VH-VL binders against ENHANCER OF AG-4 protein 2 (HUA2). Designs and how they scored, part 23

Target 1, 142 residues: ENHANCER OF AG-4 protein 2 (HUA2), of Arabidopsis thaliana (Mouse-ear cress) (q9xer9r771to912)
Amino acid sequence: EAAISRDAFEGMLETLSRTRESIGRATRLAIDCAKYGLASEVVELLIRKLESESHFHRKVDLFFLVDSITQHSHSQKGIAGASYVPTVQAALPRLLGAAAPPGTGASDNRRKCLKVLKLWLERKVFPESLLRRYIDDIRASG
Short names: E, the ipSAE of ESMFold2; O, the ipSAE of OpenDDE; V2, 0.75 times the mean of E and O plus 0.25 times the DockQ between their complexes.

## First folded at step 20 (VH-VL; framework fv_nepuvibart)

Design A47 (from A34 with heavy chain Y50W; at its last look DockQ between E and O 0.68; V2 from the best seeds 0.63)
Fold by OpenDDE, look of step 20:
Structure A47 (fold): chain C 142 residues (1-142), chain A 125 residues (1-125), chain B 107 residues (1-107)
Amino acid sequence: as target 1 above (142 residues)
Amino acid sequence: QVQLVESGGGLVKPGGSLRLSCAASGFTFSDYYMHWIRQAPGKGLEWVSWISSSGSYIYYADSVKGRFTISRDNAKSSLYLQMNSLRAEDTAVYYCARESLTREYNPWAGYFDYWGQGTLVTVSS
Amino acid sequence: DIQMTQSPSSLSASVGDRVTITCQASQDIENYLNWYQQKPGKAPKLLIYDASNLKTGVPSRFSGSGSGTDFTFTISGLQPEDIATYYCQQYDDRPLTFGGGTKVEIK
């Protein structure tokens, strides 16, 4: 069952779009994966997808999924909250590095990621000092 | 058929309180973000407050922050706005509005696909 | 806050005329811009979302275009039932903000 959920999630990533519906479907499946202890694997999969993605707009889509998973987990608590929030926090340097790489071509990506980070800050998803550091880093890269 | 019906408006003195209600029907209320938007007589539209599907996330316009409280009861398919310390400038028709689910992903609120007919709140001495 | 500057504030045109309303955002809001119609004594109604998408059931004479800071709302062939005030609204950032509105009348 865990393998099935994992594969289904990976499949959804292939058809992921920037719609609330698409992001929502993938988010729900990610939450299901957490029930099987796959939160770390899911985040690693997202990182790999981000790092291997050549299209900047696709990177934004994937990071928006990270946002959705993170916020859902934060708001609902439970197993998903206990799993994804700390996992995403630990992986945040890699996630941001991949989603908003340095360079002039990624300026929009930095803008989108910055918006998400500000939202996380406002909603106290992660420690303020940590988020502010990343916010400053992204701003400095632009 | 999607329907939103506001109630609770009326005349109140400055410093008074009022509680608005919005009864939703024709859709799964618990799936949608809900908003309050107001319109002063003869004026434009002003966003007031936003509440997420589960109620976990709430936002207010600076003009009402600390005075108004948005809440929802998903079991009753109802949205509420508790208004305290009312001021003359709060005089307006208050609309409840549903945020559409079918849209491009955005960390912030989206667009309002359905509106109630509004309830008038008049704050006057 | 993101300011939405809408123009004109009012206009009068003849039936069948092409009507154009513009909104300018104080910053880049991409396509996160919606247009609403409010008839006298009624609640607003969504016409266009995400700058250029026509809401289901809305007549095709209504359209929207633009991205970034400059947006345009168009009525191709004004009809008597189109008498209303139209508003743009951004949802790129909180707080959500509306344009000042454009009152459309028939000559």
Scores: ipSAE 0.654, ipTM 0.893, lowest interface PAE 0.8, mean pLDDT 94
Fold by ESMFold2, look of step 20:
Structure A47 (fold): chain C 142 residues (1-142), chain A 125 residues (1-125), chain B 107 residues (1-107)
Amino acid sequence: as target 1 above (142 residues)
Amino acid sequence: QVQLVESGGGLVKPGGSLRLSCAASGFTFSDYYMHWIRQAPGKGLEWVSWISSSGSYIYYADSVKGRFTISRDNAKSSLYLQMNSLRAEDTAVYYCARESLTREYNPWAGYFDYWGQGTLVTVSS
Amino acid sequence: DIQMTQSPSSLSASVGDRVTITCQASQDIENYLNWYQQKPGKAPKLLIYDASNLKTGVPSRFSGSGSGTDFTFTISGLQPEDIATYYCQQYDDRPLTFGGGTKVEIK
């Protein structure tokens, strides 16, 4: 059920690590949530976890999960797959603002987020003009 | 054990076409991104093309864009390179290469952990 | 395109010598650089990924260092089986590009 899927996803976020295994499991749970129409709730949870996260390396882990969910959805191009792409697009200002903040402590975060944005540009995940603006904004902030 | 076996190389005249195949075994082919890389005789390595595990994403080097087409058949564990409008400059050994599945999640990782032995393409009048 | 300039183009050294090869990128590529060994008549083999990480099963005499634009590959005690051409390769940006290679021979 929807509530069980949402709770499983939230629990997975608490133990998320930057391994293919961990991010893969969380991605599958997110896709399950989208089958119940919960894509917006999942993205809002990701935003809140990013915004409340104090450790810069954890912010990268969470943003890589956003990437995994987004690219999986884009590759599948089905009903569930399409529901994350527009929702993530709308959330990009908050996602990037939290994941790639200005300042000397987050230079690695900005580099890694820029690489993800460039990958999305090459793979045409989001409109080119949108991605170029975010890329420029992050470069200017660092 | 991982094996990649290229085939389909040979002599062809300029302007001709050739189709290379790469038969994969010893691993779950559909989990891996795949590449073609070439090496002209006595020269260095040149990346040619890349295809994602599902086949949804494809990239080419500018030197081959519009003339070469990469494809895959996951049911047959096979990778292909259709080469059209061949030129003398395309003469090379063509390698099929597997991109590793790193334990660390990295959206842009590009390690070529296994290579085939290559197949020679000669473009000559 | 990111140009990878590899030096020297060839070298000769004695068994047991320390061998050093450099690779320079035309722009900052952080640590997104790999090193491959290609023995005569064979396909390339990955030795080092992400500038400094030794692939499992590769002898510990091989090492790599550097970040940004300047990278170094070292063989700390050259063996006869290390006769090969060595290539650096960046994956920071497409197209993926290789250095020109360094041919290592025993004198």
Scores: ipSAE 0.577, ipTM 0.793, lowest interface PAE 1.0, mean pLDDT 90
ESMFold2 (binder alone), look of step 20: mean pLDDT 91; pTM 0.924

Design A48 (from A34 with heavy chain S100D; at its last look DockQ between E and O 0.87; V2 from the best seeds 0.77)
Fold by OpenDDE, look of step 20:
Structure A48 (fold): chain C 142 residues (1-142), chain A 125 residues (1-125), chain B 107 residues (1-107)
Amino acid sequence: as target 1 above (142 residues)
Amino acid sequence: QVQLVESGGGLVKPGGSLRLSCAASGFTFSDYYMHWIRQAPGKGLEWVSYISSSGSYIYYADSVKGRFTISRDNAKSSLYLQMNSLRAEDTAVYYCAREDLTREYNPWAGYFDYWGQGTLVTVSS
Amino acid sequence: DIQMTQSPSSLSASVGDRVTITCQASQDIENYLNWYQQKPGKAPKLLIYDASNLKTGVPSRFSGSGSGTDFTFTISGLQPEDIATYYCQQYDDRPLTFGGGTKVEIK
């Protein structure tokens, strides 16, 4: 069952779009994966996808999925909150580095990531000091 | 059809309290972010507060922070605004508004596709 | 806070005229800008979202354009039923903020 959920999630990443429906479906599958203890694996998979992605707009889509998973997990608490929130927090440097790499071509990505970070700050998803540091870093990169 | 109906407005003295209600129908209330927006007589629109679908995320304008409390009851398809320590400048028509669920994912609060008729709150000595 | 400067505050035009309203944001808000119509004694109605997208059911004579800090709302062929106050609104950051409004009247 865990393998099935994992494969289903990975499959969703291949067809991921920036629609609420697509992001929502992928989010639900991610939440299901957490029930089987796969939160770390899911986040690692997302990082790998981000790092291997050549299209900037696709990177934004993937990071929006990270946002959706994170906010959903944070709001619902439970096993998903206990797993994805700390996992995403720990992986945030890699996630941001991949979603908003340095360079003039990624300025929009940095803007989108900054928006998400500010939202996380507003909603107290992660420690304020941590988020403010990343916000400052991403601003300095622009 | 989508319908939002505000109630609870009235005359109140400065420092008083009032609780507004917004009854929603014609849609799955629990799927939508809801907002309060107010309009002082003869003036423009001012955003007051929003609450997420599940109620987990809430935000207030600085002008009402610490005095107003937004809440919702999804089972009753109802939105509420508890207003305490009311001031003269809180005098306004208060609208409840539904945030549009657009096709594309947007982590930021968006725009309001349906509004109630509003309820008037008058704060005066 | 993001300030939305809307102009003009009021205008009067003839039926069939082209009407233009502008909003300027105090900072870059990309396309996170909406336009509402509020008729006298009524609640606001969403006309345009994301700067240029016409809401379903809204007449095609209404349009929006712009990105960044400067935005334009246009009525191509003003109709009597368009008498209203129009507002822009940004959602790039909290708090959500509105322009001051433009009262549109018919000569």
Scores: ipSAE 0.838, ipTM 0.928, lowest interface PAE 0.5, mean pLDDT 95
Fold by ESMFold2, look of step 20:
Structure A48 (fold): chain C 142 residues (1-142), chain A 125 residues (1-125), chain B 107 residues (1-107)
Amino acid sequence: as target 1 above (142 residues)
Amino acid sequence: QVQLVESGGGLVKPGGSLRLSCAASGFTFSDYYMHWIRQAPGKGLEWVSYISSSGSYIYYADSVKGRFTISRDNAKSSLYLQMNSLRAEDTAVYYCAREDLTREYNPWAGYFDYWGQGTLVTVSS
Amino acid sequence: DIQMTQSPSSLSASVGDRVTITCQASQDIENYLNWYQQKPGKAPKLLIYDASNLKTGVPSRFSGSGSGTDFTFTISGLQPEDIATYYCQQYDDRPLTFGGGTKVEIK
């Protein structure tokens, strides 16, 4: 049941923390949502949650969840990989704009997002030229 | 109890090939990233390669790229290192190591909680 | 590549002495640094992860501190069984790199 999976995922986001257990549980729920064709809905929810988040450290928690979903989907291949990888790719401008904003308060955010982008480059998760442009953009904003 | 047992080391001539194996037991092998780390006689530790839990992600140190191939067989709980075009500087004890995960989520993981006892590779004429 | 400079390369101390080993990274690695103990003829064993956290079962005489580029490993009261070579290791970026090691001996 699609609505139950979506509601479970949304509820898990309420208590998300930067622990492997918390992010892992949310990731498994996101993978379940993809089985019901809900990957774009999950990514939009993550974008909106990230854009509305006022605390910089919480933005990192949410972006690390995006990373967990992306790499888990990419590494396993299948329905999740076919839907989350291109959906996250299309959403990167909004995701990074919210997670790694310019300004003195978000220096740690930009550093952590850069490390994730470099890992995606290493693992060929997204096209190299695209990732290098985002890496350069974040470096220029700091 | 976690156990890692390397095998396949020995004496080879320069330019030769050797295949190392690491048999894992006492844990769900398919859940873990696995690494090879080597130590030349009288020298320090050098990281060689990793392979992700599913085998989808692989990375090599520059010193071995193009010559070594890491692989795994999750059904057999086994890790492998195919070493080709061997050189004298590849002489070392080779350890397989399991990468453990910190409680805090870290997209780039990175410490080795269990190591095998190693297998010696000697490359000489 | 991130170079890890470890000092001293060797030391001798008496039982009960406080032993300090330092490790310097060529760039900021936050707290992504581990310490390993390698006894003669054996594989390395993880003692400390993320600069300051003791692995379960490691005696409390071992400790670590530091962040950024400068890290310290301490044995607060050296014991005979602590004869080993100690290595720092960074995991901030690939390739993963180790310090050159510090051989600790008892006088």
Scores: ipSAE 0.641, ipTM 0.830, lowest interface PAE 0.8, mean pLDDT 91
ESMFold2 (binder alone), look of step 20: mean pLDDT 91; pTM 0.922

Design A49 (from A34 with heavy chain S56N; at its last look DockQ between E and O 0.86; V2 from the best seeds 0.80)
Fold by ESMFold2, look of step 20:
Structure A49 (fold): chain C 142 residues (1-142), chain A 125 residues (1-125), chain B 107 residues (1-107)
Amino acid sequence: as target 1 above (142 residues)
Amino acid sequence: QVQLVESGGGLVKPGGSLRLSCAASGFTFSDYYMHWIRQAPGKGLEWVSYISSSGNYIYYADSVKGRFTISRDNAKSSLYLQMNSLRAEDTAVYYCARESLTREYNPWAGYFDYWGQGTLVTVSS
Amino acid sequence: DIQMTQSPSSLSASVGDRVTITCQASQDIENYLNWYQQKPGKAPKLLIYDASNLKTGVPSRFSGSGSGTDFTFTISGLQPEDIATYYCQQYDDRPLTFGGGTKVEIK
């Protein structure tokens, strides 16, 4: 059920870590949420978590979860692909602004986000011109 | 134990075609990205192509793009490389290689924890 | 393309010697660098990943260090079975590229 999936995902974010297992569990829950029409709610929660997160390494963990959800949804198509891919695309300015901020403390964040964007470009997850623009923006802000 | 066994190498004329196979065993093949890497006689290693675990993502080196096609059959635990319009510079030992999985989430990981013994492709008139 | 310059191209050393091989990347690749051993007539084998992590089962005489553009691979006490060509390989960007190799022989 929808409420169960939403609550499980929200709880999983509180214990998220940068392991394949942790990100995989959170991704599976996010896919379940899409089946109940909750993809926009999930993405807004991720944006808010990224924007409020004070630790740079935690911002990377959250952005890697965005990557996992995005690639899983793009690869498998269906309901998740129809909802997460366009929803994440529309949210990229906020997601990247929070995950890869300017400044000397976030240079690792910018490098890791650039690598994800280049991977999305290689895999044609989003339009090429859009991705190249974000890649250029992050390079210029560093 | 992980095993990767390449086959399908041989002698072909320029412009010809060959299809290489890599039979995998000892692991869950469908969980792993697979690569082809080649080595010309007396030369170093050159990366050729990868294919994602489900087969949905594929990437080629510029030197082979448009002529080579990587594919996989997860039900048969097999990786393939269709090589068309072969040239003398394609002469090499071709290795299939498994991309490692790590505990840390790293979507661009690119190291090869297991390799086959290779199959020789010779392109000459 | 990221160019990987490996030095020396070959070397000869005695059993028990410390052997050092260097690898230089044409741009900052952080620690996204691996080292492989290829014995004559065999497939390459992964020894070190992410610049300094020893793969399980690899003898402790092998080690790696470095980050950014300059990397070092060391054999602390060369053994006869270490006769091989050693390759560095970056995975910071596509295409994945290898160094030119260092052939290690016993003198």
Scores: ipSAE 0.773, ipTM 0.885, lowest interface PAE 0.7, mean pLDDT 92
Fold by OpenDDE, look of step 20:
Structure A49 (fold): chain C 142 residues (1-142), chain A 125 residues (1-125), chain B 107 residues (1-107)
Amino acid sequence: as target 1 above (142 residues)
Amino acid sequence: QVQLVESGGGLVKPGGSLRLSCAASGFTFSDYYMHWIRQAPGKGLEWVSYISSSGNYIYYADSVKGRFTISRDNAKSSLYLQMNSLRAEDTAVYYCARESLTREYNPWAGYFDYWGQGTLVTVSS
Amino acid sequence: DIQMTQSPSSLSASVGDRVTITCQASQDIENYLNWYQQKPGKAPKLLIYDASNLKTGVPSRFSGSGSGTDFTFTISGLQPEDIATYYCQQYDDRPLTFGGGTKVEIK
């Protein structure tokens, strides 16, 4: 069952779009994966997808999925909250590095990521000091 | 059909308290972010506060922070605004509004697709 | 806070006229802007979302354009039922903020 959930999630990443419906479906599958202890694997998969993605808009879509998973997990608590929140926090440098790489071509990506970080700060998803550091880093890169 | 009905407005003295209610019907209330927006007589619109679907996330305008408390009861499809330490400048029609989300994912906001008729709060000595 | 400067504050036009209202944001808000119509004694009604998307059920004579800091709301062929005050509203950041409003009247 764990393998099935994992494969289903990976499959959805291939067809992921920026629609709320698509992001929502992928989020639900991610939450299901957490029930089987796959939170770390899911986040790693997202990182790999981000790092291998050549299209900037696709990187934003993937990071929005990270946001959706993170906020859902933070809001609902439970197994997903206990798994994804610390996992995403630990992986945040890689996630941001991949979603908002340096360069003039990624200015919109940096803007979108900055928006998400500010929202996380507002909603106290992660420690304030940590988020402020990343916010400053992104701003400095722009 | 979607309907929002505010109540609880009235005349109150400065420093007083008032609790507004917004009764929602015609939709799954628990699926939507809800907002309070006010309008002073003859003036423009001012955003007051929002509360997330589950109630876990709340935000206030600086003008009401520490004095107003937004809450919701999803079982009763109701939104509330507890207003304490009221001031003359709080005099306004208070609207509850439903936030709808665009088809495209946007993590930080949507638009107000439905509004109540508003309830008047008058703070005067 | 993001300031929304709306102009003009009021205007009067004839039936059938083209009416244009502008909103300027104090910073880049991309397309995170909505337009509302408020008729006298009534609650606001959403007309345009995300700068240029017409809300379902809204007459096609209403339109919006712009991105970044400058936005335009247009009524192509003003009708008597369009007498109202119109507001822009940004949702790029909290607090959510509205323009000052534009009162539209018929000559």
Scores: ipSAE 0.798, ipTM 0.914, lowest interface PAE 0.5, mean pLDDT 95
ESMFold2 (binder alone), look of step 20: mean pLDDT 92; pTM 0.925

Design A50 (from A34 with light chain D93E; at its last look DockQ between E and O 0.93; V2 from the best seeds 0.84)
Fold by OpenDDE, look of step 22:
Structure A50 (fold): chain C 142 residues (1-142), chain A 125 residues (1-125), chain B 107 residues (1-107)
Amino acid sequence: as target 1 above (142 residues)
Amino acid sequence: QVQLVESGGGLVKPGGSLRLSCAASGFTFSDYYMHWIRQAPGKGLEWVSYISSSGSYIYYADSVKGRFTISRDNAKSSLYLQMNSLRAEDTAVYYCARESLTREYNPWAGYFDYWGQGTLVTVSS
Amino acid sequence: DIQMTQSPSSLSASVGDRVTITCQASQDIENYLNWYQQKPGKAPKLLIYDASNLKTGVPSRFSGSGSGTDFTFTISGLQPEDIATYYCQQYDERPLTFGGGTKVEIK
């Protein structure tokens, strides 16, 4: 069943869009994966997708999925919260680096990532000092 | 049809307390962020507070922090605002408003697509 | 806090006139701006969201434009039923903030 959930999530990433419905479906699948201890693998999949994605717009979609998974996990405080929140926190440099790479072409990506980070700060999803550091880094790269 | 109905307003003395309610119908209440916005007589609109769908995330305007408490009961499709230590400047019509769910994913607060009729709170000695 | 400066505070125009209201943000808020109409004794109603998107069911004579710090709300052909106070509102940052409002009357 773990393999089925993992494959379903990976499949969803192929057809991911910025719609609430799409992000929601993918989020639910991610939460299911967490039940089988696959949170780290899911985050790695997301990172790989971000790194291999050539379209900036799709990078934003993927990062919004990260946001959805993170906030959902944080708010529910279940198995998903215990797994995804620390996993995403540890992977933030890679996630942000891939979602908002350097360059003028990624200015909107940086803006969207910055907005998400500021929201996480507001909602205390991660330690303040950590988020402020990443916020400063993104601002400096812009 | 979407409907929001505020209640609980009235006359109260400074330092007093009131609890406002907003009864929602016509939509899946538990899917939406809800807000309180107030309007002093003859004045403009002032955002007061919001609460996320599950209630996990809450934010207050500085003017009401420590005095007001926003909450919700999704089973009852109801939004609440507990107002303590009321001041004259809290006198206003209080509106509950629904934050729209757009087709596109947007993680931050957006626009208010539906409002209640409002309930008047008057704080006076 | 992000300050929203709305201008003018009031105006009077004739039926059929073009009415323009401006809203200036104290910082760049991209397109995270909404416009509301509030008729006397009624709750506000959303007209424009994200600076320029007309809400479904709103007459096409209403429009919005702008991004960054400067925004414009326009009524092309003012109608008697448009008598109301109009407000801009930013949602780039909390606290959410409104403009001071513009009272629109008919001559």
Scores: ipSAE 0.829, ipTM 0.926, lowest interface PAE 0.5, mean pLDDT 95
Fold by ESMFold2, look of step 20:
Structure A50 (fold): chain C 142 residues (1-142), chain A 125 residues (1-125), chain B 107 residues (1-107)
Amino acid sequence: as target 1 above (142 residues)
Amino acid sequence: QVQLVESGGGLVKPGGSLRLSCAASGFTFSDYYMHWIRQAPGKGLEWVSYISSSGSYIYYADSVKGRFTISRDNAKSSLYLQMNSLRAEDTAVYYCARESLTREYNPWAGYFDYWGQGTLVTVSS
Amino acid sequence: DIQMTQSPSSLSASVGDRVTITCQASQDIENYLNWYQQKPGKAPKLLIYDASNLKTGVPSRFSGSGSGTDFTFTISGLQPEDIATYYCQQYDERPLTFGGGTKVEIK
């Protein structure tokens, strides 16, 4: 059951696009994985996909999926909220380091990730001081 | 056909209260973020507040924070704005507006594709 | 807050004229800018989103361009039904803010 859910999510990542429908479908699969205790595995998979991804625009797609999972989990609470919110919080340095690297080729990545962080700040998804630090870090790198 | 109908406006004294309603029809109300936007007579548009589709996220303009409360009832397809401690500068036509859904994922989008007719709130002594 | 400066505040033009109005943001807002039309006594209506995308059903005589801080809205052939006030609106940051409006009249 757990392996089936993880494999379905991993397969969805291969066809992920920046559309509301694609990200929404992958989000629903990730939420299903949480009922099997797989939130940490899902986030680790996202980190590895981000770190291995060679195309900057695809890194944005993956980080938008992280956002979708995070906001859905935060707003709905329950098992997903109890697992994804703290797991993503702990993973933010790796997620942002991969999604929003320094350099002229990734300026759009940094802008998009900054927009997401500001939205999380507005919506109180994570502690304010933590989010302001990451926002400042991204601004300083580009 | 999408329809938004505001009601509850009227004349009130400074310090008074009003509750605005917005009745929605022709779409799945619970899928959409909703906003209040106001326009003082003869003036431009000012954003007031939003509420997310489930009601989990709410945000206010500084000018109304602490005095206004946005809420929704998805079972009744209705949006509300409770306005307390009203001031003369709150005099405006108040519009409810639907935030458009976008094909591309954009969680910070702010397009208002459908608006109600507005309801006039006049605050005067 | 991001201030949106719209110019001109009003204009008069003849049917068939090309009408241009501008909107300037106080900081770089990329393309996070929309244009609305508000006819007298009516609610605003979205015409253009993300600086240049025409909303479905909006006549092709309407267009938008620009990015960063400077944006332009154009009506390529003004029609009598285009009498309205036009507003730009940014969504780069909260609070969402609108330009002061441009009142378009037929002379």
Scores: ipSAE 0.825, ipTM 0.906, lowest interface PAE 0.6, mean pLDDT 93
ESMFold2 (binder alone), look of step 20: mean pLDDT 91; pTM 0.920
OpenDDE, look of step 20: ipSAE 0.805; ipTM 0.924
ESMFold2, look of step 22: ipSAE 0.791; ipTM 0.886
ESMFold2 (binder alone), look of step 22: mean pLDDT 91; pTM 0.921

